# VH-VL binders against Defective in cullin neddylation protein 1 (DCN1): the designs that were tried, part 7

Target 1, 240 residues: Defective in cullin neddylation protein 1 (DCN1), of Yarrowia lipolytica (q6c0b6)
Amino acid sequence: MVRSDWRAQEIRRVMTFTGSKEKTARDALEKFDWNVEVAIDHILNTPQVDLSGASKVFDKYRNADSDEIDLDGTIQYITDLGLSLEEPTVLAVAMTAGSPSVGTFTRKPFVEGWAAIGGDTLPAQQKLCRSFAESMTSLNADFQKIYKFTYGFLLQEGQRVLPQETAVDYWRLLLTGKYEHLDKWLSFVTEKYKRNISRDAWNMLYEFMLFQAKDPSLESYDEDGAWPSVIDEYVEFLKE

## First folded at step 1 (VH-VL)

Design t6 (framework fv_satralizumab)
Fold by ESMFold2-Fast, scan of step 1:
Structure t6 (fold): chain C 240 residues (1-240), chain A 120 residues (1-120), chain B 107 residues (1-107)
Amino acid sequence: as target 1 above (240 residues)
Amino acid sequence: QVQLQESGPGLVKPSETLSLTCAVSGYSISSGYYWSWVRQPPGEGLEWIGFIYHSGSTNYNPSLQGRVTISRDNSKNTLYLQMNSLRAEDTAVYYCARGGWELLRAFDIWGEGTLVTVSS
Amino acid sequence: DIQMTQSPSSLSASVGDSVTITCQASQDISNYLNWYQQKPGKAPELLIYDASNLETGVPSRFSGSGSGTDFTFTISSLEAEDAATYYCQQYDNLPYTFGQGTKVEIE
C-alpha cells in the first residue's frame, strides 16, 4: 500500500511540475529509477509525444490476426475520417500515417505519425484531414511533399519504375484543376513517350509545372540545361 | 486492349446458388485495380454488388453481404461471383467491370453482361 | 447509403436541341460523380468522371458540372445516336450508388 501510494505521489508531482500526462510521468520515473528531479529534467528537455490515443484509433480498425489495418479496415477508417475513398486527401493521410502501400497501415508509423501532429483521437484526425484538404487545392510546399510521397507509395515490392497507367491515374487525381496543361502532358506520356515512369520523371514534372507557370511560352526553356530527357521530349511535343 | 467477358447459366431456380465467371484479357488481374460486379434488373437501374482488389481482398454491398462471394483465379485471369439463396428479384443482367476504390474512379471497362433469370 | 436522384426520368427532344439532366445526392459528395451512357442491349459506357472531366474518345458535346449535392449533365447539340439512358454514380463512399436513370428519346 505505502509503496503504491509513494509511487502515485511521485507521479502526481512530476505531472504537476511538467504538465505531462500520467503515462509520460510514469515512464520517465521508471526510466530514471524513480529519481523525480532527473525525470522532470528529462521531460522538460525532451519533446513529448503521447502515443496512447493514436494507438487506440489503430486498434479500432486493425485486423487482429495481422495487427495491420488491411483493405477492409482502411475503407472503414477513411470513411470514418469523413473522406471519400478516392479523394486526394487520402494521400495526405497515407503520408502522415506512414502507409507502406495502398489499402494498408502498420502500427508504428500510423501511431507515431498521427501522434507527432496531435492526431490523438478520431475527431482530431478528422480536423487535421480538413486542413490537409485545404493543402490539396493548389500547388504549394505541402502539396509538393504529398505529390512526391505518392510515387514511392504506389511502387510495389520489386518495382523500380511506375507503370504508365498508374502514373496517369494519379496525375489526374493530384493535378486536375492545378495544371492547365495536364491533358497535354497525359497525351504526351501515353501517345509519344510510351514508357514506364521513373521517380525523376515524376518529380521533375512538378518543377516543370512551376517553370511553365512563370514562362507559359517556354521561351526561356534551355534544352541544354539540367532538365531530364523526358521534359526535353515533352517541350518538343508541345512545339509540334 | 483490356476486355472483360461474363458467362453464366442463364436460368437458375429459386434457392439455388448462382455462379458467374468473368474472363479478363489484356491485363493481369493480380497486377492492379479493383474488379467489380454490377447488376441490372430488366428495364431498371444499376446496382453495385461488390469488388475484389488485385491482392484478393473483397468488399460487398451491405444489402447483399452474407449472400455474395467474389473471388478470383490468377492463373486463369478470371473473376467469379457466387450468390446463394436466389430469389426472383435477383433476375438481372450481371456485369463485371474494372474500377472501384483506387484511381480511375469510374467503371471504365465493362463486360457485355450476362442475363440471369431466376424462375421456377 | 448515399441516395442519387435523377431528373427528369425521361425526356424527348429533337436533333440539334440542347438537353440537361440533373442528379442530386442525399449528402455532400464533393465532385466524386461519374456519368454513364447505356444504349439498349449494351453495357454502360463512361462519359464523364469527377463531375466535369470528359473521358477519352467521348464527343465534346457532352459536358458535366456541379459539386456538393447538385450536378448537371448536358448534351449541347443532340444527335440521333445519343438516344440512350444516362446514369449518374457517386464514388464518395461505399456502397457505390447510381441514379435511377434518365431515358433520352429522339423525336
Scores: ipSAE 0.000, ipTM 0.490, lowest interface PAE 15.2, mean pLDDT 87

Design t7 (framework fv_satralizumab)
Fold by ESMFold2-Fast, scan of step 1:
Structure t7 (fold): chain C 240 residues (1-240), chain A 120 residues (1-120), chain B 107 residues (1-107)
Amino acid sequence: as target 1 above (240 residues)
Amino acid sequence: QVQLQESGPGLVKPSETLSLTCAVSGYSISSGYYWSWVRQPPGEGLEWIGFIYHSGSTNYNPSLQGRVTISRDNSKNTLYLQMNSLRAEDTAVYYCARHSRLFGSWFDPWGEGTLVTVSS
Amino acid sequence: DIQMTQSPSSLSASVGDSVTITCQASQSISSYLNWYQQKPGKAPELLIYAASSLQSGVPSRFSGSGSGTDFTFTISSLEAEDAATYYCQQSYSTPWTFGQGTKVEIE
């Protein structure tokens, strides 16, 4: 009978008490000079995020030369998630994984983003994507976050405002079936407004949709208020 | 006005390699869009072959894996299709076409098409 | 791959008639379906995109509807120039796939 390594015993003790993985337990113990109680408190009060699983998923799709998931890798990755390149749920994936632009993922945002929500394997990410798809079917807080994210995601390098054609396309993709007056808004933008779309205009359309749902007559709309000029012009268009 | 015009040999023998060209005018192919090849056997439907993104990245129909290469020459504003190991069933009108994006992709405009006959 | 089943394979109708073509996807494609018109010896031309959006310059007699797996294309008042083969195409995922086509003949 030989005496067990005391450090191995303490690691197992922390693992048993907290439910953490061996590496998490060891790192916490090393950080707090092998004080088991302090290590346990730290683990219980700190989210446990394992980056290695999400990193392996990234490695499957990356271009080795750039260490990025490029367009080819993105197409294969989205397909393996069970998603279409043509569905709004891909925007939820882009937001979750911190994609900088259409067709690209970079390591740090991808790994950290997925790990933060338990996306540490491809099957886990597939399950999360089914949940994302459900949230994309109506106006809700999660949908609004994805809607707002989409503006920056679509900006090309050097652009400060979104070309009108691009904005119209993505409003149609995102808001069809969700905004009763979408065709009126699109007619206004293309036939009357005829300007590129600012981030504020993009974001404030969402707030206006909620406002109009509560006040369809627009009687409470205050043109002297804080609405951006594009919304003021749209309300004028609707009251013509 | 964006226009696409295909050209090729017309007749190719089985087991040979097909080389087609698509000349694009009115838009720089490096500036945007996806650029596709689509074929149509006589009296049959349409089959998407593959695309090249304006960055140079390509994607192909899995049914044609290992046989197809799509490339471009930005200086000539031209797209290319190479298909090896040709068979009689590769006889078709070949079109190049532009499509808009990853979401809601549609083909507009199309080239006029070029007939390729594979005969033994 | 997503299979697109189009029906009927052909139909004959008179000028002024309303005709309907259907397209069914083997899995849900949301509203990512396009309709093309192909006249003999010509390239296909886009008529409808995103299931129901009319392409600029296309006559209003053409319309589309549907979502998920079942889609409909309608010509509300057939004209002689509408004699053509019509194709649906899913834009949901690669490989992009087309229906088998519906030949519309004018009596």
Scores: ipSAE 0.006, ipTM 0.433, lowest interface PAE 10.0, mean pLDDT 86

Design t8 (framework fv_satralizumab)
Fold by ESMFold2-Fast, scan of step 1:
Structure t8 (fold): chain C 240 residues (1-240), chain A 120 residues (1-120), chain B 107 residues (1-107)
Amino acid sequence: as target 1 above (240 residues)
Amino acid sequence: QVQLQESGPGLVKPSETLSLTCAVSGYSISSGYYWSWVRQPPGEGLEWIGFIYHSGSTNYNPSLQGRVTISRDNSKNTLYLQMNSLRAEDTAVYYCARVGRYSYGLFDYWGEGTLVTVSS
Amino acid sequence: DIQMTQSPSSLSASVGDSVTITCQASQDISNYLNWYQQKPGKAPELLIYDASNLETGVPSRFSGSGSGTDFTFTISSLEAEDAATYYCQQYDNLPYTFGQGTKVEIE
């Protein structure tokens, strides 16, 4: 069984690549929903970043009463970025801008997140979104970060696991065209597994997709090895 | 596919400044990853020089800090290495490489390397 | 800096043999260890990441194991094209450091 102490591992990685103390790394990871790349970028660029440009972009879309970009503002904002509301690249925007939930942006994470990567004007953000879109076309490190971010982004306040229906919808959105056996995985989780999806199950599917691409027959799969039980059950399902 | 190609002078004199370039194709250097330089003296092992994060932040090997600068040009999708106060001991093959993935330590794509000889 | 020490520095073996290389870290690096293959005149190529995971496209005869300070790299059935120098590398802390390399020669 794969060990699920991934949070301690992510904290250590952020500390390693920024030189920050554990609290700083943990706070950044929690702020950006355990997206290691965005947390690293935030720490490395924090003291010298000019926030005024990104703040002006936020002001264009915010609801004046709440000082938040609400659902209506989000729809207009995503449209102005040149994105459709149904495309995976929207999740890269949510991660970058520290969106707490679908349809909402708050000032501080939005301004700091965009400013950290040079997204200080709408045209600059549009250009960055084109780069994000390129990263979303295949299984790669940037895609994996967005994929991992998505789990936490979809969790509602107080939820520890993701409802199966939500997980299925976003696996279709993210993995269609990227995982040959996606329909079999979705059949497994809906017809056999029938449980809500843990963060470990979400994350380890990605590792398994890479493994199966290299070994389609699963001859090198070690059921006594470090894979989590959900993957062991899936491999059993595939051999039926 | 991702490709990296180094270029620069073959010979440089002691006390001069070394300038190398690394042209990247197949991936935008501003989109992700750390972009790194690594060197290897003839017949010796590998020594990490430093990296630049896709946001522009840099980090250098303490043994070389103060005489090395890594930079980039996003519009040309190109990385640069400058090293001051060259000595004979800086003779090496210089590689550029992509570092990252979720582990933040995988050197997954490398250039072919360019030999720099420091001699009078 | 974290010091990486490989053993042996060189070895000679025949096609079909199993060969093992060891890498020792001067401090606990968990599983933050990679293995690379470098053929003469070529850049290094990633074979194993996170101590035990085989990189995509790399033959299954290559494997890695270990955690903490002691790591092992194994080629289960040596082939002629495996003649190369092999390096371990840690990424628990900066600066990244590499072992001194192990040269594998085919008899």
Scores: ipSAE 0.006, ipTM 0.425, lowest interface PAE 9.1, mean pLDDT 87

Design t9 (framework fv_satralizumab)
Fold by ESMFold2-Fast, scan of step 1:
Structure t9 (fold): chain C 240 residues (1-240), chain A 121 residues (1-121), chain B 107 residues (1-107)
Amino acid sequence: as target 1 above (240 residues)
Amino acid sequence: QVQLQESGPGLVKPSETLSLTCAVSGYSISSGYYWSWVRQPPGEGLEWIGFIYHSGSTNYNPSLQGRVTISRDNSKNTLYLQMNSLRAEDTAVYYCARGPKYYFWGAFDIWGEGTLVTVSS
Amino acid sequence: DIQMTQSPSSLSASVGDSVTITCQASQSISSYLNWYQQKPGKAPELLIYAASSLQSGVPSRFSGSGSGTDFTFTISSLEAEDAATYYCQQSYSTPWTFGQGTKVEIE
């Protein structure tokens, strides 16, 4: 049988060696089949973040009754970060701080998200926002993560698809200057497609933009391939 | 061949802060091992101060009452020790040392030559 | 904290003699014990780790044994260059702690 006394001893050893709490030591040992050396290596190579700084920033903007940063707090917070409420860099902040919806931040994702990247003070967060703004200037891997995050961020409670007018507004915000055929896509969505936008449609537009950049004539487009129907309809629209 | 070389002020006044540097050559400190500081008062035994693992995680001897910070600069391949609120009893030779190939062993397989720190008014 | 006690605190022996130093831990440390040699004015040098494993480059006349709370360090045939202070150190739990040292002098 399993010797719990032995395991308790190994947990204490890992705790004293690494300075970790009991749960961290136990979880690492369980994850690595009670291999002490691997568990210690994992803990020591996993950044232990101090959450106190980011928590102080959260406290400045929170509504005391709800322990959330609500709409009023969000407006002041974004302004204090040096950002316009209408600039796409706000979406990078929302993703970093794990915002559940427009105008709201909750303590745990906010504090953990900022702490993970050194955003322990308002000035540090301001500096990180300048870096985020740089990544928002072109199509790149960081921009794609923010783009994909935006869909879920915009969904309201109970929504399964994004209203077309909301999608159009945020496509203009995110893709202006980055997608040569944006106006054609928006015309297609509003004049021909006329449906609310699924997560798959949102995500696959990004892949299609990359595809079209490599093949502007769309000669290699396979209508019987893995593209969703919305993209097939768009390609048909473009050939009119 | 791996070598460690400590440097510091030699003389520090009580209540001041000690800052020591350990220059490492022959091995990148970000590539592995844990890196420790150990001190030895004149004519006495060895006392472990703390370590920093190559990832940046630290662990300190509780007997130093939270007075110590160990850090590193990977680009300069150097280790640092800061200790505040110095007392005469902190007079010692300060060594930096590397643990053995296996992280868990806690053995010190390579040592610097040591630097004497005298705490006196 | 784990306390390490060495005995004797000092000894004198002749070249060619066998020398034994003991180290006792205040609680079980399995085999997580290391031995160091320190010559006057020099940094310590690792001789033995994990109670009985000889460090690379260290002469085979040095050996270690033991587990749990009782450990021994032996020099099988003492040489003049072995005049030094020897320390045990437990690596079972932080803070790492050292014995008080054993001074070995050559007659």
Scores: ipSAE 0.000, ipTM 0.394, lowest interface PAE 18.2, mean pLDDT 85

Design u1 (framework fv_unasnemab)
Fold by ESMFold2-Fast, scan of step 1:
Structure u1 (fold): chain C 240 residues (1-240), chain A 124 residues (1-124), chain B 107 residues (1-107)
Amino acid sequence: as target 1 above (240 residues)
Amino acid sequence: EVQLVESGGGLVQPGRSLRLSCTASGFTFSDHYMDWVRQAPGKGLEWVAEIRNKANSYTTYYAESVKGRFTISRDDSKSIVYLQMNSLRTEDTALYYCARDRYYDFWSGYFDYWGKGTTVTVSS
Amino acid sequence: DIQMTQSPSSVSASVGDRVTITCRASQSISSYLNWYQQKPGKAPKLLIYAASSLQSGVPSRFSGSGSGTDFTLTISSLQPEDFASYFCQQSYSTPYTFGGGTKVEME
């Protein structure tokens, strides 16, 4: 029996049970005298994500007085990620790093968010952003999460509903090339609806886009059904 | 209906002070960055100052030509942005516009609504 | 400061003409360029933001293009209401700076 083979087997076992990296498994096993059960319990009950790398990235862009990445730091950071400031992929970054509002990142959500997906260095974050960009090219589950996140991200303190001009800009940013009838929706919102946009209206447009893609004629649309009034009004507008 | 109404302009001697006001209505004023842009008679546009919203700590920015002389401020409870102009020079003679900046994003610094302007004439 | 150079200073055109106005930045400003229209005695009106994004309510005959240092505003088929002055403006960094303007006047 080679001792190194036995130890390698136990490291692999801990990795399989916990999803941890090899070093994390080895360190836990060493700490608890190669007791697999105790090492597994320790890993599962202790955050095992190395936060130091993401923290160093945060330190590069933060305002030292506030310990936050402010608007100027955000502009430089997004540029360094290889992103255009006006591209939808920026919203994926905001969601991943737990940004509370446009132009701001706070330490804990930024560090934990990036560390959770291996964003430990600026080059690693750049690589992850290329993957995010692929998710932003069409309607899919990842895109829908980012789309729904965007509503809350854009709300200012004290706002319950999103100003119409803001909603229109971000619908244009997010849905251009993805929703065939986008111009009709924007015309409806600005010319007929003329109200600020609720979270329900924002979210239900996405469900309606999926519905209309399956039923372009809208012949299965039930105005007496479960659709919210904003969508009922939009369908009426489309029939004009 | 978004409206911006400037006031406080007038004729003033060089070296004196003047305070401009811009009263906003028809939108949530507290969400927006607000700017002052001026235009000398028969000339082009010159950006003067910006004040950001509460989420961005009311930070202020100035054109180099007015830095140290002009102060931009705001009162969110009254929906008013101010421009305090000290040590006025003949070169400050212009129509002063209040402009709404988009409140929050990477397209900040573009002005989607403007007032009609208030005239400031600095002359002896 | 970023200097914005606009060309031409004036252009004479007829209804139906294609009009092109150019704007050059002294350094790269990515896509942070906006276009405004100003009629005599009136406040400026935003036409295009982020180099190519058409502001709500602006006719589709207006379009913007370019990135980095060189930008263009195009009016594909000039209408009577389009005789006005046009200004570019960079929003890449403060101080924000405007081009000198282009007056589009009737031939």
Scores: ipSAE 0.000, ipTM 0.410, lowest interface PAE 15.4, mean pLDDT 86

Design u10 (framework fv_unasnemab)
Fold by ESMFold2-Fast, scan of step 1:
Structure u10 (fold): chain C 240 residues (1-240), chain A 127 residues (1-127), chain B 107 residues (1-107)
Amino acid sequence: as target 1 above (240 residues)
Amino acid sequence: EVQLVESGGGLVQPGRSLRLSCTASGFTFSDHYMDWVRQAPGKGLEWVAEIRNKANSYTTYYAESVKGRFTISRDDSKSIVYLQMNSLRTEDTALYYCARGRGYSFWSGYYYGMDVWGKGTTVTVSS
Amino acid sequence: DIQMTQSPSSVSASVGDRVTITCRASQSISSYLNWYQQKPGKAPKLLIYAASSLQSGVPSRFSGSGSGTDFTLTISSLQPEDFASYFCQQSYSTPYTFGGGTKVEME
């Protein structure tokens, strides 16, 4: 019961009628049980994102042998975006462009990520980066998304916890000027806790910062509540 | 010219103290982590200590073999990093290198090795 | 501490040979691995950082590969100036640790 020949024909028909690429036509046909009319209607009524502009930006910085933006390409790219290699806005770029790890970008996530938000030229990406920089100045929903993204970005495949030194460096990058007690948290982590940092510990620090801002004395802190043990240990450290 | 120059090595008896200095020139010293690495005669390399930059609160890290006995410090105004070595043991005998660690770049810092090294200063701990 | 195991401890080679040196970490270190060259009486010189990135001024015959726990340094066509000791080093977390070294000697 092989039906691949007629499916190839229907894919070609959808492509011809809509001007879409093969993958777009195939995905729409599969989604709508190979109903050509419904697939065509869906494609024509779904805005197509132009990937060619973002692809040209990628080509400027890629290593020709690997077809990836490597560390050297990343340094040049971030510099050309008008960003300091020291500033946290770089993490917003990494999240937007689907960077798999520090210093690297791959074609598909880079192109699709930028295209989705109108980043189809280097000047457009520069303008978007200025908007990202504004989001990085305070604790807000966009900042929290980037903060949480950062943990996974720094983890290696198969790893469950982040080395303490790495966590400390990125907490300084992200939270300097945003958390009054950052130095105390970092002292606690390095001098008392002395363990690698779990995703829960990373994420719950953000919630604790918001809690402590509302209750600086920590009088309403409930040790028997839902806070993870790392936060309980930190509150104990602060009372020392 | 970017360079590091170590000094302060010498012959010292077990249990005594010695202070090594490393003077940096040709780059913005205050932007960099600074490291000490040693090499015993005919042996491989052993990392000893690191002091981070001001942006990282001058935090210090030590190899377990020297923790509690050695202290790394820096003076950014003079572009000098120090290694204070107390309670010296015969196994501390080595050529001590000063090396430039990561800069202030969060995108390249974790990937940079130690890219500038001094010629080293010899420490011999013997009775 | 993260232990770095380097092999071989020595290799005899001739000019023009392809030389490979391997380094294994006791746990995943991502791409936070550096390779250094050391000639007798000299300080180490950084060759490769981030497992595969060539340091400025280092000849293209040197290349690095690997991620996680297994890493390789390759010299595609050995030159007379390449006879030296080579060390890997993890920069993933402190204490930073070096491999035991590989001495590349002339046949």
Scores: ipSAE 0.026, ipTM 0.529, lowest interface PAE 5.9, mean pLDDT 88

Design u2 (framework fv_unasnemab)
Fold by ESMFold2-Fast, scan of step 1:
Structure u2 (fold): chain C 240 residues (1-240), chain A 122 residues (1-122), chain B 107 residues (1-107)
Amino acid sequence: as target 1 above (240 residues)
Amino acid sequence: EVQLVESGGGLVQPGRSLRLSCTASGFTFSDHYMDWVRQAPGKGLEWVAEIRNKANSYTTYYAESVKGRFTISRDDSKSIVYLQMNSLRTEDTALYYCARGTMVRGVPFDYWGKGTTVTVSS
Amino acid sequence: DIQMTQSPSSVSASVGDRVTITCRASQSISSYLNWYQQKPGKAPKLLIYAASSLQSGVPSRFSGSGSGTDFTLTISSLQPEDFASYFCQQSYSTPYTFGGGTKVEME
């Protein structure tokens, strides 16, 4: 479908009145059915986060040719944050900064993600990372968000399931010291299950860990209930 | 500056043992996977073994051709990775490279040492 | 094990030429493919990781593409320092496997 010339004119009017960028003006107009007055009111009454500080941090680590933080930039950035490349807190950074994949950050999600939580300087990001590290020490709601994020983060383009080797590595990274029976789960998936790991299997392990913590004997486990077959097989394995 | 320096290669008879060492400097050694890759004279590259970092419980992986004969290990306090090679065969003759593995998409070997030569002959 | 088939085994080219090297996996490896350059008597050097990501310090004339089973390394305008051997490597699962290599030599 062809867009009429009047839409470009209305976008320019909103930009002129509000001082907003073209994308902000277009998005507001589309949201409010091209009602200029409502779009202007929305922009003027919606707080706009200052992105300049986080953008300067991005500029320090980016590859100028791609305008992305590549592998070398990521290693230096994580090191400058005061983090070990292999600690779970790195995954909190990846989630916060909207990293599309391991070893890469792109400008828009990085800048918007950090700016949204006050990460507008490297020292501010370092302080936020110390808070993230506290959330990574136990099973809690914030940790669960990072845990669930990790599956998609590791999934390669076109993949629907995660290779077992990759899943095992990240379960060790994330769950060591947090799940008493981690070694049993890892033995189960590597020695008995022997299949690639679905998103449901990844997510339901977390729910099962919470369940087992409340019922260590598994007396209330209902194999005819909502549990996926991978968890049913695991419970059978635990009875051996 | 990232540096990997291999040592311990030499001439050895079939059935004997040899231990290779790779000393790392210029980066936080304990954060990285460490790998051994070999290259027979005039041939291509063959991955031999990997040892993961402490966060991954020092898990080890081996090529089928060396499984049961070679053992990879590391000492994070000294920044050294080792390859213990037992029951050596003439087909193990190669230049052995130490390489740094990074847990990013593609799991690339982004830095390599110059290699140490292992010759297995009678 | 995942077998990596690399072609051609050698190519003769002149400075300024476009060179393409292909790598085929025996099963889908998604984008878990890396490309390395090796000059005679030297250790390999990482060029491309995750099929298409250019390693820092590598000239932009190098590019990688592909996913699943079919991958390509392209040198858009060959330079004198590019005469070397090139290897693909899958990192989708252990054992990691390399292609047989492609020697780019002066015509």
Scores: ipSAE 0.013, ipTM 0.548, lowest interface PAE 8.0, mean pLDDT 88

